# Designs tried in a protein design chat: VH-VL binders against q9umr5. Part 46

Target 1, 268 residues: q9umr5
Amino acid sequence: SYKPVIVVHGLFDSSYSFRHLLEYINETHPGTVVTVLDLFDGRESLRPLWEQVQGFREAVVPIMAKAPQGVHLICYSQGGLVCRALLSVMDDHNVDSFISLSSPQMGQYGDTDYLKWLFPTSMRSNLYRICYSPWGQEFSICNYWHDPHHDDLYLNASSFLALINGERDHPNATVWRKNFLRVGHLVLIGGPDDGVITPWQSSFFGFYDANETVLEMEEQLVYLRDSFGLKTLLARGAIVRCPMAGISHTAWHSNRTLYETCIEPWLS

## First folded at step 1 (VH-VL)

Design n2f (framework fv_nofazinlimab)
Fold by OpenDDE, second read of step 2:
Structure n2f (fold): chain C 268 residues (1-268), chain A 123 residues (1-123), chain B 112 residues (1-112)
Amino acid sequence: as target 1 above (268 residues)
Amino acid sequence: QVQLVQSGAEVKKPGSSVKVSCKASGGTFSSYAISWVRQAPGQGLEYLGYIIPISGTANYNEKFKGRVTITADKSTSTAYMELSSLRSEDTAVYYCARGYELPSFYGRHFDYWGQGTMVTVSS
Amino acid sequence: DVVMTQSPLSLPVTLGQPASISCRSSQSLVHSDGNTYLNWFQQRPGQSPRRLIYKVSNRDSGVPDRFSGSGSGTDFTLKISRVEAEDVGVYYCMQGTHYPYTFGQGTKLEIK
């Protein structure tokens, strides 16, 4: 039998968004138990990511317990960060494939409709003034806002991304790394035509330097220092990168070709 | 040096509104958040909310149930706090304070204060 | 809201003697980012509050070294190694970790 699949949605999303994905999985892997976690839907997805991590943890623990052979995670957009954090804090998870579906794994630094909705008077260049405040960090979006021009603020004020990345020292860094390294495979999916994840390479742990030049995963300090295990995962062949062009952000979970090429191979 | 100068004392009737101003000087107004705190006579301090002038984003203590409105004018480096539906319990000295300084968002909470504005609500 | 509880509420002190004020929060003030946002304020009679300490133990510029802050989690202390006449006033702790920010009741320091 196929391992259970757990799906975590993104910002302002719901389980309904994954109806096509469910169809694809059912068609190609009949009998698969797929659970789309209906937590923190809609505006509730704006809640602090650590709160979301706790909520999702409570939901996945019983699922994992019933699946001793392991489970697969498909985590979309913001959900990918939630899942990475989840795997970092869980010392007993049994995740085989962690599929990060167009997730801002290395953070976000771009104007999007989401940002305009929350901060209509703010531009990308000024969002640090909000996001790195105590109030700002109460919003999920700010938890992974990564301003390359204000790295000091990011490192000191980011209450989520900087921590799970091990970019700021904290007492749980070693344990989180150990926990995260329990994953069988890390499948990174994204593409240049996403339109939301900025830069799109963030889905592959690439990101801007101070000059807004995009550096690859292997050039990132988190990789070089192996702060949360990327270097180790890559070394043992556990990281899969699946870039695809021509897919908008809201289509990653509904594209058949994408599913067949980037998702399906890791559900067996 | 940084200074916050507030408007003068106010005497208001119950049910009316009061708007207190806080003019900042000696620094970069856009680099700071302006917070508002009040203190009833002989009582402690109570947080009202703050604004980030650069973005215009204001956040409030929900205790006031929408009675507080905080605004800012970047051109004049002035923040405003308006309290509506005034009650006798609103009688207090109202303070503005620099909430935080960029880039020290967390380390500079309330590092500079205005002189306070006495608001008296009486029938 | 986080409740900040100070003790004592009244603190008579002899000049030159040390003073200690306790502040307890109803929940941990350790933020998810690892910082603890606990401030201490001094308010002299007829004056605006003045921040003395931020993030538990950091003194603001111009604050005498006779003032010190310590603590962790939910328990915090402000100490004055040797009280001077100018130290008369009300002292407040404030938490900046959880919104909305909240203050202790205040401790009134007086000279015996």
Scores: ipSAE 0.000, ipTM 0.487, lowest interface PAE 13.9, mean pLDDT 91
Fold by ESMFold2-Fast, scan of step 1:
Structure n2f (fold): chain C 268 residues (1-268), chain A 123 residues (1-123), chain B 112 residues (1-112)
Amino acid sequence: as target 1 above (268 residues)
Amino acid sequence: QVQLVQSGAEVKKPGSSVKVSCKASGGTFSSYAISWVRQAPGQGLEYLGYIIPISGTANYNEKFKGRVTITADKSTSTAYMELSSLRSEDTAVYYCARGYELPSFYGRHFDYWGQGTMVTVSS
Amino acid sequence: DVVMTQSPLSLPVTLGQPASISCRSSQSLVHSDGNTYLNWFQQRPGQSPRRLIYKVSNRDSGVPDRFSGSGSGTDFTLKISRVEAEDVGVYYCMQGTHYPYTFGQGTKLEIK
């Protein structure tokens, strides 16, 4: 039988967004138990990411316990960051494939319709004033705001992303790295036509330098220092990169060609 | 600021091929698709195809399928459009423009254009 | 291929007066994501096209507010509330919903 699949949604999202994904899985892997977690739906997706990690952890524990052969994670957008933290804080996870659908793994720096809805007068150039305050860090989107022009503020104020990426020291860093390295496969999916994740290469652990030139994963200090295990995973052959053009942010979980190319092969 | 700079004018004989370049500066070259559009003298705009530099994926308007090839060199941030089996009807200004394969819900198709390259096909 | 039909093809206008250009598509431009990908471009003599409007009604940065777009489904309109001398040129509608992307035949705006 196929390993169970756990789905974690993104910002302003809910389980209903994944109906096509579930259809695809049922067609190619009939009998797969798929659980789309109905936690932090809609506006609740704005709650601090560490709070979301705790809630999702409690939900995944019994699912993992029932599947001694392992489980797969499919984590969309912001949900990919939740899953990153889950894999680090759980010293007993049995995740085989962690499939990250267009998640801002190195952070976000872009003017999007979501930001304009939340902060109508903000520009990406001045959002750091809000996000890097204690108040701002109570919102999930600010937990992964990464302003490349204020990297010192990001490193000092980010309560989530800078810590899980090992960009700032934490007492649990060694344990988090050990736990994360237990994952079988890290499947990274994203593309240039996403329109929300900025830079889109953030989905592949690339990001802007101070001149807004994108540096890829292998050029990042976090990779070179192997802060949470990326270099070790790549050397093990455990990182899969599956970029696909022509897919907008809200279509990653409902495109059949993407599913067949990037997701289906990793659902044993 | 994004700028697209194209190669200079070309005069070609019927049956030959032409290769036009489009060099991008400013912004991340591989984060956008580059489209090609032509305009015959006194006529409207006609879409040829696009390339997505990061994946190397190119799609073509079926009207030009078999004659047009679009490529990209990420190391020089340059896209190329090659048109073969040239006819007098291919005489046109060829433009490169920043575009997408699927429309983003942020809707910024063809927001930056090159200056154009005149290709004249004559004996 | 989706056929884009503009009218009029020639639009002589008096300075300071309004101008209107229609664009009709042979099939609905509503994408499966719920958006309508209709763009308007301006091409001044000797210049590259410049995008004025995207997604039916959104003005690009730097485009004067006298330009506005409207429409739905298959019928779209570009309006200029007060024509100025620098508006002389050819205007194109373009659809990005269906591949291959297609343009209208163009409307030449001239001062009379």
Scores: ipSAE 0.000, ipTM 0.375, lowest interface PAE 17.5, mean pLDDT 87

Design n2g (framework fv_nofazinlimab)
Fold by ESMFold2-Fast, scan of step 1:
Structure n2g (fold): chain C 268 residues (1-268), chain A 122 residues (1-122), chain B 112 residues (1-112)
Amino acid sequence: as target 1 above (268 residues)
Amino acid sequence: QVQLVQSGAEVKKPGSSVKVSCKASGGTFSSYAISWVRQAPGQGLEYLGYIIPISGTANYNEKFKGRVTITADKSTSTAYMELSSLRSEDTAVYYCARTDYWSGLYPEFDLWGQGTMVTVSS
Amino acid sequence: DVVMTQSPLSLPVTLGQPASISCRSSQSLVHSDGNTYLNWFQQRPGQSPRRLIYKVSNRDSGVPDRFSGSGSGTDFTLKISRVEAEDVGVYYCMQGTHYPYTFGQGTKLEIK
């Protein structure tokens, strides 16, 4: 039978957004137990990511315990960062496929409507003044703000992303790497027409250098140093890249062609 | 739980200014945005602008730019809407309305003040 | 600015019967984030507006289940399955997708 699927939503989102995804899974893998986690919905999605990781951890433990054959994670947008941390902090997870739907794995650096609504006079060039403060780090979106022009501030102030990427030292880094490496497959999905995740290659561990030139995963220091296991996973054949054009940020979980191409093959 | 309480009715002369207050009680003042909407007698609703106290920033409807100023005082959990160069056409009930951005991204106006009648008469 | 057009503007209804209000926008209300920011408000005589529906079809806390919203793109509907006496008032649709935010003209629901 099919392994259970756990779904983690994104910023200002809820379980309702995944009704099409659930229809697709039911059509291709009938009988799959799918749990869409109703935690940190709407406003609570702005809570610090470490707080969200703790809450989601408590919710996934009993699901994983009931599925000794393993589970799959489908994690959308900001939820992909939550799932990355879950894989690192859980020394007993049994995740087979971790499917990351357009998640800013190396961070975000771009003007989006989300930022304009919260900080209407801010531009991407000055948001570092807000995000890299202790107050700013109390908001999830600032936990993965990655300004390539202020990398020193990012490394010093990021309470979440710099730590899980191994860009700044943490006492638990070795254990987090060991735990993350237990994942069966890391399935990365994203595309150039997303319109929110900037640069879109962040979904594939690519990111801007200081000149705003996008460097791919294999050119990143975190990969070269193998800080949390990306180089090891790639060598093992465990990283799947599935870019698709023509899909906007909110359509990744409701596009049938994307589901069939990028998600369905990994739901054993 | 959260309430928006507005200041009392105002009668103003043409050419003067009016400043209406909207005091939030309950919850964290910085956790929501405050918008201002007006309604002329027997007419529909017209949007003026908003302020997000957490960022200290305001944005205005182009129709009112230059005449409207929206501010917030965090120490008293109070937002203000000041409209200058008053005309008889500005006679309306002025409402403040909340968007709890912890519950949504864009303005949903989930809670409204009781309204403040501003009459501009010669 | 986005023009919001409501129909009908006057809606006399017999108690217990259904009522339906249409709202049409001059351009698509689908935001770049995929959400449709279409709200419905009720204003009872002498009172402030009160939100009934947000994002097209989501009913606000405390709003009776006889109220429902539907629609997509530029065409939206508010339905009341069984009109009660307390439903008398003016109903407004509002778009929050395009700045400045704009309202429909209002539909006055009255018991005949």
Scores: ipSAE 0.000, ipTM 0.402, lowest interface PAE 15.2, mean pLDDT 87

Design n2h (framework fv_nofazinlimab)
Fold by ESMFold2-Fast, scan of step 1:
Structure n2h (fold): chain C 268 residues (1-268), chain A 122 residues (1-122), chain B 112 residues (1-112)
Amino acid sequence: as target 1 above (268 residues)
Amino acid sequence: QVQLVQSGAEVKKPGSSVKVSCKASGGTFSSYAISWVRQAPGQGLEYLGYIIPISGTANYNEKFKGRVTITADKSTSTAYMELSSLRSEDTAVYYCARHSEYIFGDYPLDYWGQGTMVTVSS
Amino acid sequence: DVVMTQSPLSLPVTLGQPASISCRSSQSLVHSDGNTYLNWFQQRPGQSPRRLIYKVSNRDSGVPDRFSGSGSGTDFTLKISRVEAEDVGVYYCMQGTHYPYTFGQGTKLEIK
């Protein structure tokens, strides 16, 4: 019998986006119990990420308890950040594979139509004024806004990402690291043609320096300091990187070749 | 079910301003955006702009920037479109329409108000 | 701004016959997120516009299955398999991929 799969959606998203993914799983792993969580759909996806983590935590606890052999997480876009926090705050999670579909793991710094829809007069150079205010931090998208030209403001104002990445101190950091390290596999998926996640290497823990030069995961202080366990996971052989070109942001969960190459091997 | 009810017809002089209201009933007002579209007599549809209650901001078609202001009163679930420096070319039926809460461009203009005729004449 | 061009502008059709309306955009309507935000609206005489189709081919609730949308990139089509008397009106395509949203000039469907 296959381990249950829990799916966490992204910004302005809902369970409907995963109909193709469910078809693929049913074809390759018939009988798998797949739960797509219908929490924080549509506009509610803008709620602060810590609020979302609380709600998703309450939903995943009974699913994990029912599956003593473990579960898999498939977490899309913003949902990948929710899942990172879940793995850290739950001292009893039994996640085998955490599959991150094009999630901005080191943050977002790019002008997208999602941001223009919400803040039409702002550009990426000025969005730090909104996002790093107390008001801005009440919006999920600002919780992972990472302006490389105002890193001091990001470190001081980010109520979510800087804490989860261990870039700013938190009383629970040691426990969060211990919990995260229980994951069996961290499967990172993303690509250059995504068109939304900027830089796209954020899906692989790469990010801009102050000159907007992308530095890969192994050059990041969070990796070098092993702040939440990335270096330990990599040494354990538990990190899988699966980049794929030609896939736009809304196609990661509906591309068969992507599924067969990057997702299917990690569903047991 | 969501219903949009607009204010009544207006006749205005050139150079004046007009403010049209759009009251939403049913559903949660703050969960969607309100767009404004106009139609001159016998002509096609022209997009003016929208307001997003969640972010508190409005965005305008560049053609109307400086003359159009779109606002919302969440306590009365009412959106407003104010157009200033009126010209005879602004004579049109003005519609409000819901932009559902989904991704930009995803589900625009799914429910429309009945329209408000604004006539600009001296 | 993206220019939306419809053809024909006038479409006389016999009751029960099929009708087809084309819409072409001056730029690709494929959004960076992979979706194509093309919509079709119907405006009956004296009424507000009503959305029929969103994201190229998805019918709104209550829209008869006689209506179908298709296309990709810059070329799109609205088809009515069997025209009924109630279908008289003006049909508009509209793009939501590039701001500001823009409409085609409209196609007037009339019974001949």
Scores: ipSAE 0.006, ipTM 0.486, lowest interface PAE 10.2, mean pLDDT 88

Design n2i (framework fv_nofazinlimab)
Fold by ESMFold2-Fast, scan of step 1:
Structure n2i (fold): chain C 268 residues (1-268), chain A 123 residues (1-123), chain B 112 residues (1-112)
Amino acid sequence: as target 1 above (268 residues)
Amino acid sequence: QVQLVQSGAEVKKPGSSVKVSCKASGGTFSSYAISWVRQAPGQGLEYLGYIIPISGTANYNEKFKGRVTITADKSTSTAYMELSSLRSEDTAVYYCARLPDYRSGYFENFDYWGQGTMVTVSS
Amino acid sequence: DVVMTQSPLSLPVTLGQPASISCRSSQSLVHSDGNTYLNWFQQRPGQSPRRLIYKVSNRDSGVPDRFSGSGSGTDFTLKISRVEAEDVGVYYCMQGTHYPYTFGQGTKLEIK
């Protein structure tokens, strides 16, 4: 039988967004037990990411315990960052495929409707003043705000992303790396027409330098230092990159071609 | 800049309870755990337990389980330690201290400490 | 629970001379992550404890380099290369590897 699948949603999202994904899985892998976690839905998705990690951790433990052959994670948008942290903080996770659907793995630096709703007078150039404050770090979206023009502030103030990426030292970095490296496959999905994740290459661990030129994963210090295991995973053949054009941010979990090309092959 | 500020000294009768507060500032309250440690006059340090404010989860030293309750109020960035059924042997300075990483289940250190709260239990 | 035993309990030292404190644990403090979570704290009279050393040998920011930690497994040492008047106080070793966290009984450092 097929390994269970655990789905983690994104910002201002809920389990209802994944009805098409569940339909596709049922068609290609009938009998798969799929659990879409109904935690931190809607406005609660704005809570600090470490709070979300703790709640999702408690929810996934019994699911993983019931599946000794392993489980798969499908994590969408902001949910991909939650799953990154889960894989690092869980000493006994048995995740085979971690499928990241258009998640800002190196952070976000772009104006979006979500940011305008929260901070109506902000522009991406001045949002660092809010996000890199203690108050701003109480909002999930600020936990992965990565201003390439204020990288020193990002490194010092980010309570989540800079730590989980090993960009700032943390006492638990060694155990987090060891835990993350237990994953079977890291499947990275994203594309140029997403329209929300900026730069879109953040979904593949690429990001802006100080001139807003995108540097790919292999040029990042986090990769070169192997801070949490990306270089080791790539050498092991465990990283899968699946970019696809023509897909907007809210369509990654409901596009059949995307599912068949990028997701289906990694569900065992 | 991290600072932990505790409530003032208390004098209690045997059989009563005491609740000590610890207000955190200068850091993200939800990103770390708060532990409680006590020290009887002229004695060493004794660990009571911790709270993870982000989840509200507390864990206690078995020696104090059933008498100690540790809670947190995220809105005021304040942790509380309540000890019930007080006896004279509970006379001690009670400290709160930060555990910087609650997330992996591993705890490296107590890097910041409160100033201490003297609790005196006398008849 | 892990028992932490310090020696000596009382350490009179001449100003400017070196001082050494030993700490032994009842079981290995090596964590499954490969790190050893052995800490040293200083408590000056009337003050809260302050951390000097973490993970056996790492000094906290602002701690003078005359303080050093060493050891492995179950046997650890805190050394002060040249004792100063401000060093008077009680020193505690503490393990963070096994829950509940436990402290040594303390070593009182006094100037002769």
Scores: ipSAE 0.000, ipTM 0.380, lowest interface PAE 17.1, mean pLDDT 87

Design n2j (framework fv_nofazinlimab)
Fold by ESMFold2-Fast, scan of step 1:
Structure n2j (fold): chain C 268 residues (1-268), chain A 123 residues (1-123), chain B 112 residues (1-112)
Amino acid sequence: as target 1 above (268 residues)
Amino acid sequence: QVQLVQSGAEVKKPGSSVKVSCKASGGTFSSYAISWVRQAPGQGLEYLGYIIPISGTANYNEKFKGRVTITADKSTSTAYMELSSLRSEDTAVYYCAREWGSYLDYSPAFDIWGQGTMVTVSS
Amino acid sequence: DVVMTQSPLSLPVTLGQPASISCRSSQSLVHSDGNTYLNWFQQRPGQSPRRLIYKVSNRDSGVPDRFSGSGSGTDFTLKISRVEAEDVGVYYCMQGTHYPYTFGQGTKLEIK
């Protein structure tokens, strides 16, 4: 019998987006119980990430309780940040593989059509004015907006990402680190042709410096300080990096080759 | 699920202003945009503008810019459309409608509508 | 502004027969994100518009299978495979790709 799989969707997304992923899992691991969580669908995905974490937490508790051998998480795009927080706030999670599917783990700094629709006069250079306000922080995309030219504002105003990454101190940091370190495998997936996640290396805990030069995970202060356990996980051999070129942001959950290469091996 | 309930009909004199309200219930008010569309008697639909309550951002159709103001009160989950310098040709049913962004599977446009507010401009 | 042109503007149809409405845009409705934001709305007499179709061909929840949308670029069609009495009303196409959003003139469907 295979461990249950829990799927968490991304921004402006729903469970319908994973129909191909479910087909692939059924083909390679027949009998797997897959639960795609129908919470915060579509526009509701704009709700503050801490609110989403609370709702998803309530949904995953009974699934994890019924699976003493463990569960796997597949978390797409923004959903990967929800799953990061779930692993930290849950004192009793039994997640084996956490599969982060093109998620902006160090944040987002890019002009997208979505941002032009939502904030038509905004550009990535001025979005910090909205995102780093109290109103902006009630909006999920602003919870992980990481302007490398206003890092001081990001550190002070980010109510979500700076805290879960340990970039700003929090009373629960020690407990969050201990909880996160219970994960069996951290599988990071992403690629240069994603077109949405900017920089794409954010999916691998890389990010821009003040000159917009990408620094990889091992050069980040969060890694060097081991703020939530990345250095410890890497030393344990628990971090898997699976970059793939040629895949656009909306295709990560529907590409068979990506599934066979990066996801299938981690669904015991 | 989400419902939009508008204020009642109004009769106004030329040169005056009208302010129509649109109260949202169900879902979170700040999680979507509210657009305003009007329809003159027996005529088609004409877009006025929108507001995104979470950011306070409003944008208008150039045809109405300078006369229309769209605002939102997050504490009461209510959007407002105010149209000034009213003319007889502004006589129409004014609708609010929900607009949400879609990167993947959903259209951004107008899945839920208010019941409409008849504004009559006559002397 | 993008001009949306519908034809026909008046559509008398016999109950149980098919009906077809065309919508043409003055420029391409393909958005830079790869999606085409063309919607179809139904407005019954005295009621608010109701969205039937979004992104060219996707039916909204609760919309009967007899309604279908098709098209690409600048040419779009709404089809009703078998017209029923409750289909009486005005149908509008709308583009959400270019701001400001614009509607067609409307097609009035009536039973003969």
Scores: ipSAE 0.000, ipTM 0.395, lowest interface PAE 15.2, mean pLDDT 87

Design n2k (framework fv_nofazinlimab)
Fold by ESMFold2-Fast, scan of step 1:
Structure n2k (fold): chain C 268 residues (1-268), chain A 122 residues (1-122), chain B 112 residues (1-112)
Amino acid sequence: as target 1 above (268 residues)
Amino acid sequence: QVQLVQSGAEVKKPGSSVKVSCKASGGTFSSYAISWVRQAPGQGLEYLGYIIPISGTANYNEKFKGRVTITADKSTSTAYMELSSLRSEDTAVYYCARYDSRLGYTFPEDYWGQGTMVTVSS
Amino acid sequence: DVVMTQSPLSLPVTLGQPASISCRSSQSLVHSDGNTYLNWFQQRPGQSPRRLIYKVSNRDSGVPDRFSGSGSGTDFTLKISRVEAEDVGVYYCMQGTHYPYTFGQGTKLEIK
């Protein structure tokens, strides 16, 4: 029998977005119990990420308790950051595969329609003024805004991403690392044609330096210092990288070839 | 605690203009949208427009056809609503509020000024 | 502009009894993001308005649980399970889905 799958959606998203994904899972792994969490849907996805983590935690606890063999997480876009935090704050999770679909794991530094809707006259170069304010940090998208030209402000003002990545010290860092390391597999998916996640390598823990040159995961301080366990997971053989070209941001959960190549092999 | 304090009552002649102020204290002025709403005596509420001080972005209700201008001065934490070409039907209490209905779900509390009575009479 | 229609406009109610106010919009208030931006405000005599409910059914901080909001699309209701003396005032529904934002005519709640 297959392990249950829990799906966590992204920004301005809902469970309906995953109809194709559910169809693919039903075809290849019939009988799998798939729960798409209907929390923080649509505009509620703008709530602070720590608030979302608390709500999703309450929803996943009973699912995990009923599945002693373990569960799989499929977390899309912003939802991948929620799942990062879930794995760190839960000292009793039994997640086997954590599948991250095009999530900005090192942050976002690019103009998007969502940001233009919230802040119509802002450019990526000046959005730090809004996002690194107390008001801005009340919006999920600002919780992972990472301006490489104002890294000092990011480190001081980010209430979520800098903490969960171990880029800023936190009293719970050691416990969060221990909990995160319980995961069976970290499956990272993303690609150059996403068009929203900027830089797209953020989905693989790469990011811009101060000159906007992308440095890959193995060159990041968080990896080198093993701040939350990436180096340990990689050494254990637990990190899977699955980049795919030709897929736009809203198509990761509805592309059959991607599902067969990057997701299906990790659903036991 | 956020408090919005508005300027005092005004009596204006038809054809003149009025500029009402709204001074914010106890919170972050630049980080919140400030809306303007009016209420004619014994009548309902009517939305005039808003400004987001941090970006300088202002939007207006088309009904006022270029007669309304909303501005903000971050150095004094004060928003202003100016209404020109005044008519007797502009007689109303004018309120400022730290509120944006699009973002209201993220801000459990909204704060309103005490209101400014503007009377337009000959 | 979206027209918001409230009924009744006058609501005399006995202390301790329930009260209900209806609000209808001329257009669907479902935003393209899937959310419905329908708010309820209370204005006590001589005071500024105060928001009670946002996004159809969510109570603002400090609002008693005897106030509840419900509805979808174009039809919405504000209910007070047990009216108290301090509930006297005018209640307005307000839509934030379509700009410009618009209010209903108001419902005056009075004690019989």
Scores: ipSAE 0.000, ipTM 0.374, lowest interface PAE 17.1, mean pLDDT 86

